# VHH binders against 1-(5-phosphoribosyl)-5-[(5-phosphoribosylamino)methylideneamino] imidazole-4-carboxamide isomerase 1 (hisA1): the designs that were tried, part 13

Target 1, 247 residues: 1-(5-phosphoribosyl)-5-[(5-phosphoribosylamino)methylideneamino] imidazole-4-carboxamide isomerase 1 (hisA1), of Ruegeria sp. (q1ght0)
Amino acid sequence: MMIYPTMELLDGRCVTLDKGNLDAPMIWHVDPVETAKGFAEAGAEWMHLTDFNALQGDSSNQDLVEELIRTAGLPIQLGGGIRSREQAEFWIEKGVGRVVIGTMAAYDPAAVAELAKYYPDQVVLAVDVWQGQVMTEGWRKSGAWTPEAFVKAFGNAPFAGILVTDIDSDMSDLDAQLGLISGLAEQAHSPVIASGVVRSKDDISRLKYLPNISGALVGRALFNKTITLEEAMETAQPNPEPVAEFL
Key: E = the ipSAE of ESMFold2; O = the ipSAE of OpenDDE; V2 = 0.75 times the mean of E and O plus 0.25 times the DockQ between their complexes.

## First folded at step 5 (VHH; framework vhh_gocatamig_d2)

Design a3 (from p04 with S53R; at its last look DockQ between E and O 0.81; V2 from the best seeds 0.00; counts 0 for: pae E 4.3 > 2)
Fold by ESMFold2, look of step 5:
Structure a3 (fold): chain B 247 residues (1-247), chain A 119 residues (1-119)
Amino acid sequence: as target 1 above (247 residues)
Amino acid sequence: EVQLVESGGGLVQPGGSLTLSCAASGFTVSSNYLAWYRQAPGKKRELVAGITRGGSTVYMDSVKGRFTISRDNAKNSVYLQMNSLRAEDTAVYYCATYSEDWKGTFDYWGQGTLVTVSS
């Protein structure tokens, strides 16, 4: 299972938001560029980056995000404020590895399916769920979609992944979050990436054994030092089978 | 004790320039995120520019290409170079940070310096 060390930006700072609350971010006292380079040095194969200013239509972080793409030393999947094919292509041209699309996908699923076909392995579908509805506009606006209908609307579109977040759940209610993710994975034709569920090694172990879960985002737990990135990646590796019967 | 002292505000004609300074004490400017915010009368305080610990910069859209944030570690100061000033840039400008060990929102602000751009 792949671990995506996850960075979230607000006003040039690494943050964590509780249920998308932009007015009271948890701010981490780290440098974004140094932190991303650290992900690469630790051996991560990808990182996930969310630009919360861009989700609000605010491009304050754009130069910093471009710097991260150029200098982090690993491929980035980027979310936040990508609302058109032109914006997706802008970031692809800047060298981002994948674009993560939620709001545009909710409003124009045919256009996003077409984009995924044109840019194979470069488009990730975001499915952010609150009270049974797909959320848009940086989790501020309920969309018209149930999660099940949303995933079905894309058929066999070749997404690089489907990123699933249940933003309504209490963080301590992990089993409910895993139930949502597993249920959507039954319908998916693309690899599913779990978001918002990893608080410790135990959560990684639980995810590792769920069918059709290809990866997990790990953000808050890295920044509050509950787990190191190295430990997260070690835990995500398959356990070896017993080999006592061989030399 | 963290302290921030702004200076350099004043009256300027549209199209003119000013340099704001923020002198820091109680911490090293290279170890913290620092930002300039502004507040016009009756408006919410808004981010103008920020500089990360590593020296990367962010700018609000309306000031990109006109304003430059910079840091002078020898003087333990942060600057905002403001060029091509417009009437809408009129505001009290504040510098802000947090301590190295604190997590949360900004709790350290300067007293502010007034910038007035004449019509």
Scores: ipSAE 0.335, ipTM 0.722, lowest interface PAE 4.3, mean pLDDT 85
Fold by OpenDDE, look of step 5:
Structure a3 (fold): chain B 247 residues (1-247), chain A 119 residues (1-119)
Amino acid sequence: as target 1 above (247 residues)
Amino acid sequence: EVQLVESGGGLVQPGGSLTLSCAASGFTVSSNYLAWYRQAPGKKRELVAGITRGGSTVYMDSVKGRFTISRDNAKNSVYLQMNSLRAEDTAVYYCATYSEDWKGTFDYWGQGTLVTVSS
């Protein structure tokens, strides 16, 4: 399983949001560029980057993101505020590895499917789920889509991945989160990346044994030093072990 | 003790220029994120410009190309050069830095300096 060290940016700083709450970000006192370089040095193949300013239509982080793309030393999977083909193409042309699209996909599935076809392996579909519904607009608006219907709407579009986030996730109910993600993964035609479920090494171990999960985002756990990236990656390595049934 | 003291605010005509200064103490400016925020009457405080520890800069869209954030390590200060000032730039400008706690959610703030752009 692939570990995606995850960085979230707000006003040029690394942050973690509690359920998308922009008013009370947890701030990590690290240099974003140096942190990204650290991910590369640790051996990460990809990093996930979310721009919370961009989610708000603010391009304040644009130069920083461009610097990250240029200097991080690993490909970046970029999310945040990409709501048009032009915006997607802008970042693709800037050298981003992948663009993550959520809101636009909910409003115009056909356009996103076409985008995925035009840029194979560079478009990631974001599926943010809250109470059985796909959320849009940075988790601010409930969509008309169930997760299943949403994924199904894209058919065989060649997404680089499907990033599934269970927003309703209670840390106390990891099984439910994993069940949701695993369920979607079973019907997906693209690699599924689990978001928001890794709090510890044990979580990675559990994810590892789910057959249809190709990757997992690890953010907060890295920044609060619950786990090192090296540890996370090592834990995620496939072992010739029987698949554990956790669900 | 972390302390930030802003200066340089004042009245300026549209199209004019102004340089804000923030003198920092209790920490080294090169070791911390530094930023300028502003708050206009009746509006929320917003990021104007920031500079990371590594020297990366961020700017709000409306000030790109007009404002420049910089730091002087020798003076342990951060600056905001503001050119082509507009009426909408009128606000109290604040200097800010990280909290000491890695998990901190609060910044240290200066007292602010008023910038008024008016003909």
Scores: ipSAE 0.056, ipTM 0.573, lowest interface PAE 3.3, mean pLDDT 89
ESMFold2 (binder alone), look of step 5: mean pLDDT 80; pTM 0.807

Design a4 (from p04 with E100Q; at its last look DockQ between E and O 0.68; V2 from the best seeds 0.54)
Fold by ESMFold2-Fast, scan of step 7:
Structure a4 (fold): chain B 247 residues (1-247), chain A 119 residues (1-119)
Amino acid sequence: as target 1 above (247 residues)
Amino acid sequence: EVQLVESGGGLVQPGGSLTLSCAASGFTVSSNYLAWYRQAPGKKRELVAGITSGGSTVYMDSVKGRFTISRDNAKNSVYLQMNSLRAEDTAVYYCATYSQDWKGTFDYWGQGTLVTVSS
């Protein structure tokens, strides 16, 4: 299972939000560029980047995101505020590895399916779930889709991945989060990436045994030093077969 | 010890310009994120502009196009050029950076410099 070290940006700073609350971010006092280089240096194969200003229609992080794409030393999948073909193509042309699309896919699934066909393995479908419904507009609006129907609508599109976030589950409800993600992974043609699940090494251990889960985002736990990136990656490795000695 | 010392604040008329300077001591700025924050009377402290170690910049929407943040690694300093100043830019301006060590991160703040925009 691939670990995606995750960086979230607000006003040029690395932050973590409690269930998307932009008015009360936890600010991490680190340099975004040096942090991303550290992810590459630790051996991460991919990084996830979310631009929270872009979710609000604010382009103030654009230069910083372009710098991260040029200098991080690993491919980036970028999410936040990509709501048109033109915006997706802008980032692809700037050299981003993947664009993450959520709101646009809920409103215009045909256009997003077509985008995935035109840029195979460069588009990630975001499936943000709250109270059994797919959320849009930075988790502010409930859409018309159930998660299952939404993923099924895209079954043949060549997405690089499907990024599943269960917003509604509290920290004690890991089984519900795993059930949702596992259920969606069973019907998905594209690899499923879990988001919002990893709080500790134990969460990674549980995820790696679920079929069809290809990766997990790890954000808060890296920034609050609950787990190192090296520990996360080691934990995600397949377990060696048990060595049984009968004597 | 890490210290940040701001200078360049003062009284200026609307439409005028000021350059704020921040001199750092006790560490080298070349590898650090540097930022300018401001706090207007009765309001919370807010980010005005930031500059990464690589030179990329971020700006609050209300100052974009009017303010320019820059760094001079040889002088261990960061600057904020403020043009087309408005009454709502009146605030105490703070220079800020972080420091990382093996156990965590710390933010460092200057003492602040007052900018008053008044006609």
Scores: ipSAE 0.005, ipTM 0.373, lowest interface PAE 10.0, mean pLDDT 83
Fold by OpenDDE, look of step 5:
Structure a4 (fold): chain B 247 residues (1-247), chain A 119 residues (1-119)
Amino acid sequence: as target 1 above (247 residues)
Amino acid sequence: EVQLVESGGGLVQPGGSLTLSCAASGFTVSSNYLAWYRQAPGKKRELVAGITSGGSTVYMDSVKGRFTISRDNAKNSVYLQMNSLRAEDTAVYYCATYSQDWKGTFDYWGQGTLVTVSS
């Protein structure tokens, strides 16, 4: 399983949001560019980057994101505010590895599917789930989609991945989160990336044994030093260990 | 002790220019994130411009192309060059940084400097 060290940006700073709450960000006092370089140095193959300003239609972080793309030393999976083909293409042309699309996908699945076809391995479908519904607009609006219906709407679109986030789940209820992600993964025709489920090394161990889970985002746990990236990556490696009992 | 002291605020006409200065002490500006924030009456404090230790810059959309954040390492200061000022730019402008020590991580703010754009 691949570990995606995750960085979230707000006003040029690394942050973590609690359920998308922009009013009370946890600010990490680290340099974003140096942090990203650190991910590359640690051996990460990808990093996940969320731009919370862009999510709000604010391009304040654009220069920083471009700098990250140029200097991080690893490909970036970029999310936040990509709501049109033009925006997606803009970042693709800027050298981003992948673009993450959520809201646009909910409103215009056909367009996103087409985008995925035009840019194979560069479009990630974001599936943010809250109380059984796909959320849009930065987790502010509930959509008309169930996660299953949402994924099915895209058929065999060649997504680089499907990023699944269970917003509703209590962080203490890992089983519920894993159940949701695993269920969607079974139906998916693209690699599934688990978001918001890694708090510890143990969580990675559990995810590692789930079928059809290709990767996991690790953000907060890295910044609060619960786990090092090296540890996370090592833990995520295939191991001749028996399947976890909860599977 | 970390200290930020803003200066340069004042009254300026629309279309005018103003340069704000922030003198930093207790830390090295080239090694730390620095930012200018502003707060207009009745509004929330908002980011105007920021510069990371790595030199990356951030600008709010409304000031992009008009404002420039820079730093002078020799003077251990950060500046905000404001051109083409508008009435909506009227606010108290604050210099900010963050620091980490044995007590934890903290944001530090200057006292602020008032910028009034009015005809």
Scores: ipSAE 0.384, ipTM 0.768, lowest interface PAE 1.5, mean pLDDT 91
Fold by ESMFold2, look of step 5:
Structure a4 (fold): chain B 247 residues (1-247), chain A 119 residues (1-119)
Amino acid sequence: as target 1 above (247 residues)
Amino acid sequence: EVQLVESGGGLVQPGGSLTLSCAASGFTVSSNYLAWYRQAPGKKRELVAGITSGGSTVYMDSVKGRFTISRDNAKNSVYLQMNSLRAEDTAVYYCATYSQDWKGTFDYWGQGTLVTVSS
């Protein structure tokens, strides 16, 4: 299972948002560029990056995101404010490894399915869920989609991944969250990546043993030091296959 | 005690220039994120420009190419050079930073300096 160290930006700062609340961010006292380089140095194969200014139509972080793409030393999966083919192509031409698309996919599924076919391994579908409904516009607007219907609308479009986030921060319902993610993974024709469910090594272990879960985002737990990136990646490794033993 | 003191605001004609200064005490500007925000009457504060501890910069779209944030570590100060000023740049400009301790993250703001762009 792949671990995606995850960085979220607001106003040029690394942040964590509780339930998407932009007015009360948890701000981490770290430099974004040095932090991303640290992910590469620890041996991560990918990082995930969310631009919360771009989700609001605000391009304030654009130069910083371009710098991260050039200098982090690992491929970046970028989300936030990518609402057209032209915007997706802009970031692909800047050298981003993958674009993450949610709002555009909710409003024009056919266009996003075509984009995924045209750019193999470069398009990730975002499925952000609040109380059984797919959310758009940076978790600020509920659409008419259930998560199951949303994923089904794309058929076998070849996404690099389907990123499933349960926005509800009440972790007492972890079994329900894992049930949602597992159910979507059974219906999907692309690898499913879990978001918003990792606080500890135990969460990684639970995800590793679910069928059809290819990866997990780890953000808050890295910044608050609950787990190290090295521990997360080690825990996510597959078990060795059994072999016959002879004397 | 963290303190931020802005200066350099005033009345200027459209197309003119101003330099805002933010003198910091109680922390070092070289190790911290600093930003300029502005607030026009009846509007929420908005980011104008920020500089990270590593020296990377961010700018709101409407000021890119016209405004430049910079810092002078020897003077422990952050500046905003504002060129080609427009009427919509009229606002109170605030210097801001944050710090952390065992209780959480705390925002620090200066008192603000008024910039008026008027014919």
Scores: ipSAE 0.601, ipTM 0.853, lowest interface PAE 1.9, mean pLDDT 88
ESMFold2 (binder alone), look of step 5: mean pLDDT 80; pTM 0.808

Design a5 (from p04 with V29F N32Y; at its last look DockQ between E and O 0.55; V2 from the best seeds 0.00; counts 0 for: pae E 12.8 > 2)
Fold by OpenDDE, look of step 5:
Structure a5 (fold): chain B 247 residues (1-247), chain A 119 residues (1-119)
Amino acid sequence: as target 1 above (247 residues)
Amino acid sequence: EVQLVESGGGLVQPGGSLTLSCAASGFTFSSYYLAWYRQAPGKKRELVAGITSGGSTVYMDSVKGRFTISRDNAKNSVYLQMNSLRAEDTAVYYCATYSEDWKGTFDYWGQGTLVTVSS
């Protein structure tokens, strides 16, 4: 399983949001560029980057994102505010590894499917789930889609991945979250990346044994030093450990 | 010890310009993010502009096109050029930098410099 060290940007700073709350971000007092370089040095193959300004229609982070693309030393999977083909193409042309599309996919699945076809291995479908519904607009709006129907709508579109986030994740019910992600992964025709479920090394261990999960985002746990990136990646590696029955 | 010392504040008329400076010491200046914040009376402190170690900049929406943040690594200084100043820009402006740890702690702050925009 691949570990995606995750960086979230707000006003040029690394942050973590609690359930998308922009009013009270946890600010990590590190340089974003140096942090990204650190991910590369640690051996990460990809990093996940979310631009919370872009999510709000603010381009304040654009220069920083471009710098990250140029200097981080690893490909970037970029999310946040990509709501048109033109925006997607803009970042693709800037050298981003992948673009993450959520809201646009909910409103125009056909367009996103076509985009995925045109840019194979560069489009990631974001599936943000809250109470059994796909959320859009930065988790602000409930869509008309169930996760299953949403994924199904895209058929065999060649997504680089499907990023599944369970927003309702009570930290106390990891099993439910994993069940949701795993269930969706079974139906998906693209690699599934688990988001919002890694809080500790143990979570990575559990994810590793789930079928059809190709990767996991690790953000908060890295920044609060609950786990090092090296530890996370090592833990995610296949090993001869017995398969635990978690589900 | 990290030290940030702001200067350049003062009284200016609307439409005027002012340049703030911040002299930094006690850390490897070139490796750190720097920012200007401001706090108006009765308001929360807010980010005005930031500049990464790599030179990328970020601005709050209300100052875009009017303010420019820059850094001189040789002088261990960060600057805020403020043009077309407005009354709403009146605030104490603070220079800030990040700590080296990954945990959400407090920024390092200067003492602040007062900018008053008034007729």
Scores: ipSAE 0.060, ipTM 0.584, lowest interface PAE 3.2, mean pLDDT 89
Fold by ESMFold2, look of step 5:
Structure a5 (fold): chain B 247 residues (1-247), chain A 119 residues (1-119)
Amino acid sequence: as target 1 above (247 residues)
Amino acid sequence: EVQLVESGGGLVQPGGSLTLSCAASGFTFSSYYLAWYRQAPGKKRELVAGITSGGSTVYMDSVKGRFTISRDNAKNSVYLQMNSLRAEDTAVYYCATYSEDWKGTFDYWGQGTLVTVSS
């Protein structure tokens, strides 16, 4: 299972938001560029990057995101504020490895499916769930879609991944979050990536034993030093399958 | 020992300008994110501007177009050029620096320099 070290930006700083609350960010006093280089040095194959200013229509982080794409030393999966084909193509031309699309996909699924076909392995579908519905506009409004209907609407579209977050559940309700993610993974035709569920190595171990989960984002736990990136990646490695013994 | 020493604060009329300087020592300056924060009386510290090790900048909304952060790696210094000052910019301004990567966190602050914007 792949570990995506995750960086979230607000006003040029690495942050963690409690259920998306922009008014009270937890600020990590680290250099974002050196942090991303550290992910590459630790051996991560991808990183995930969320631009919270861009989610609000604010381009304040654009130069920093471009610097991260250029200098981090690993491919970046970028989310936040990508609401049109033109915006997606802007970031792809800047060299981002993947674009993460949620709101546009809820409003125009056919356009996003076509984008995924045109840019193979470069489009990730975001499924952010609150109270049984897919969220739009950066978790601020309930969408018209159930998560199951939303994923089904894309059929065989060749997403690089489907990123699933249940933003209504807290971390003490991990079984409910894993149930949602596993249920969507059973019907999906693209790899499913779990978001918002890793607080410790035990959570990674639990994800490993769920069918069809290809990866997990790890953000807060890296920055608060609950786990190291090396430990997360080691824990995520597949266990050897047992060999049946016959007499 | 890591040291950050701010200077350049003072009393200025609305619409005026000031340049804040922060002299840094005791670390590899070129590898670090540098920032200016401010704290007005009775309020939390807030980020004013930041500059990455690679030179990319960010600003809080209320100062965009008026303030400019810059760094001079040869002089181990970071600057905040403050133009078109307003009364709401009155605060103690702090220079801060942080770790070169997320594994090791260095969180260093200067003592602050007071900026007062009033007639």
Scores: ipSAE 0.000, ipTM 0.322, lowest interface PAE 12.8, mean pLDDT 83
ESMFold2 (binder alone), look of step 5: mean pLDDT 80; pTM 0.799

Design a6 (from p04 with T97R; at its last look DockQ between E and O 0.01; V2 from the best seeds 0.00; counts 0 for: pae O 13.8 > 2, placed apart)
Fold by OpenDDE, look of step 5:
Structure a6 (fold): chain B 247 residues (1-247), chain A 119 residues (1-119)
Amino acid sequence: as target 1 above (247 residues)
Amino acid sequence: EVQLVESGGGLVQPGGSLTLSCAASGFTVSSNYLAWYRQAPGKKRELVAGITSGGSTVYMDSVKGRFTISRDNAKNSVYLQMNSLRAEDTAVYYCARYSEDWKGTFDYWGQGTLVTVSS
């Protein structure tokens, strides 16, 4: 399983949000570019980058994102405010590795599917799940889709991955989260990336044994030093399936 | 300026009812997903109910059939009608707006209102 060290940007700084609350971001006093370089040096194959300013229609981080693309030393999976083909193409032309599409996928699935076809292995579908239901149109609609049905609606579009986020799930119920992700992964035709589930090495250990999980985002845990990237990557390495011997 | 202001909290006996209000300003509630959260002492904040721009509602299992989330577009407010209240419903209740642009993120929160269910 691939570890995606995750960086979230707000006003040019690395941050972590508590349940997506922008009113009280946790600011990490590190250089974003140096941090990204550190990811590359540690051996990460990809990093995930979310631009919270872009999500708000603010392009103030654009120069920084471009710098990251240019200097990080590893490909970037970029999310934040990509709501059109033109915006996606803009970043693709800037050299971003992948673009993450969420809201646009809800509004125009066909366009996103086409985008994926035009740019194979460069479009990631974001699937946001709340209490077992896909939240579409930026949580404007609920209940219309199961995660499985939503993913199926895109057919065999060649997504680089499907980023699954279980929104505000009970953090104490990791099994439920893993079940959701695993279930979706079984039906998906693209690699599934787990978002929001890694808090410790143990979580990674559990994830790596789930079928068809290609990767996991690791953000807060890296910044708060709960786990090193090296440790996370090492833990995520495939191991033979445990053999249980029963009497 | 976007603001969310909760009200209606208080002390209520088990089995009682209470209605919480969330007055929104700076945006239109009918165009956004809004949710009620709660946080009990020593517990994590948890989602209680949500209402989408389209009017769809979602509830956590423990409040289904007891709580109702609704909105008044004219008042630009969201409500949480709580019936058959239990001791375990005691918590600070928050309203929040989900960002239409973000995955699982709430960009604005109220200050919360305390609900105490006690005999």
Scores: ipSAE 0.000, ipTM 0.231, lowest interface PAE 13.8, mean pLDDT 88
Fold by ESMFold2, look of step 5:
Structure a6 (fold): chain B 247 residues (1-247), chain A 119 residues (1-119)
Amino acid sequence: as target 1 above (247 residues)
Amino acid sequence: EVQLVESGGGLVQPGGSLTLSCAASGFTVSSNYLAWYRQAPGKKRELVAGITSGGSTVYMDSVKGRFTISRDNAKNSVYLQMNSLRAEDTAVYYCARYSEDWKGTFDYWGQGTLVTVSS
C-alpha cells in the first residue's frame, strides 16, 4: 500500500483546515520546501499537494509549487483549481507527476475522460463526498452526482487513481468511512486512494487489508506528530510484520 | 509471452494515406488500453491516439480528423488509419499497452515502424 505524505498550502504556508474551512486555517510554522524534502529523505515514493489559493482562483502559490516540483526530490500529485485541459497541461509541462481533478470532472466528465485517455497515469479523479453527494469547488457546493454514478460515468478511463474523501462530519464512525471507500473501490476500474481516514497506525493496518485500496493520504497526523512518516510507511508494507501490525 | 508487432510504415507523399497495424499476442486487445505513440528524431515520444478497453478513443490535437484508431478483436490487432499526411507526421510509430493493474504504466512497447512523409 502506498503512503502519500500530504501538504496543503495557503498563502505560501503549510496549513490544515478544520472541516475544509478556508476562513480559519491552522497554520504550521514550517518551511514547505524543507518539509517536502523531508518526505523524500524519509523514503516516500510520492507526495500529495493541495494548493488552496489556486482552488480559489488565486495563483499566488504558483512559484512555490513550481519550486516544490523541481526540488522536493519525489514526484508530486497536485490538486486545487485545475479547471481545464490547458491548466492540467501547464502543470504536466512543469513536471508534476499527476494532476488531481474534481470540480472539472463533475461539471464536464467527458472532457476529463478525454484528458485521462490523453495523459494515462497522470490524472487522479477526486471524489469528495458529503451526505451521499459529490462536492465541488473546494467542498463549497453539492453537485448533481452520487459517488457511484460519478465513478461510473468515466467507464474504463485510465486514471492513475481515484482519490476518495468522506468529508461528512456526521460520519465519525471509522467503519462507516471505510465502508463508503471500500464500496466505491469495488466498482472502480482504477486504483483507489483513501483520504481523511488516517489518524493512527491502526487506520493504516485496516486499510491495507481492504480489497482494491492502493494507497492512503497522511497529512494532519504528520504535522501534529501523531505518527511519523517512517512509521506510516512501515505499517503499510504488504507483508505483515509482527510488531508493526498490532495495536 | 506478451508481444506487440507494428507494421505498415513506409514512404508516402504529403496528402497521402497509410494504415499502421499492431498485432498483439499473449493478451486480448479488447480487455486493454492500447495506444500509438510517435517519436521524431531529436524529439520526445508523444501520444498520437489511444483506445480503451471500452472502445473510447483519444487523439492528439494535430491529428484529429485525419487519423483514426480502431481495433479488430478477431485478429487481436489495433490499427492507425492515417489520412492527409503532412511532413510533420514523419516519425517512428510505436504501439503500446497500458497496464490497468495498480502498476499504472505502459508495460509493453513494440519495436516501432517508420513513417516518412516526403515530397
Scores: ipSAE 0.006, ipTM 0.332, lowest interface PAE 11.1, mean pLDDT 83
ESMFold2 (binder alone), look of step 5: mean pLDDT 83; pTM 0.830

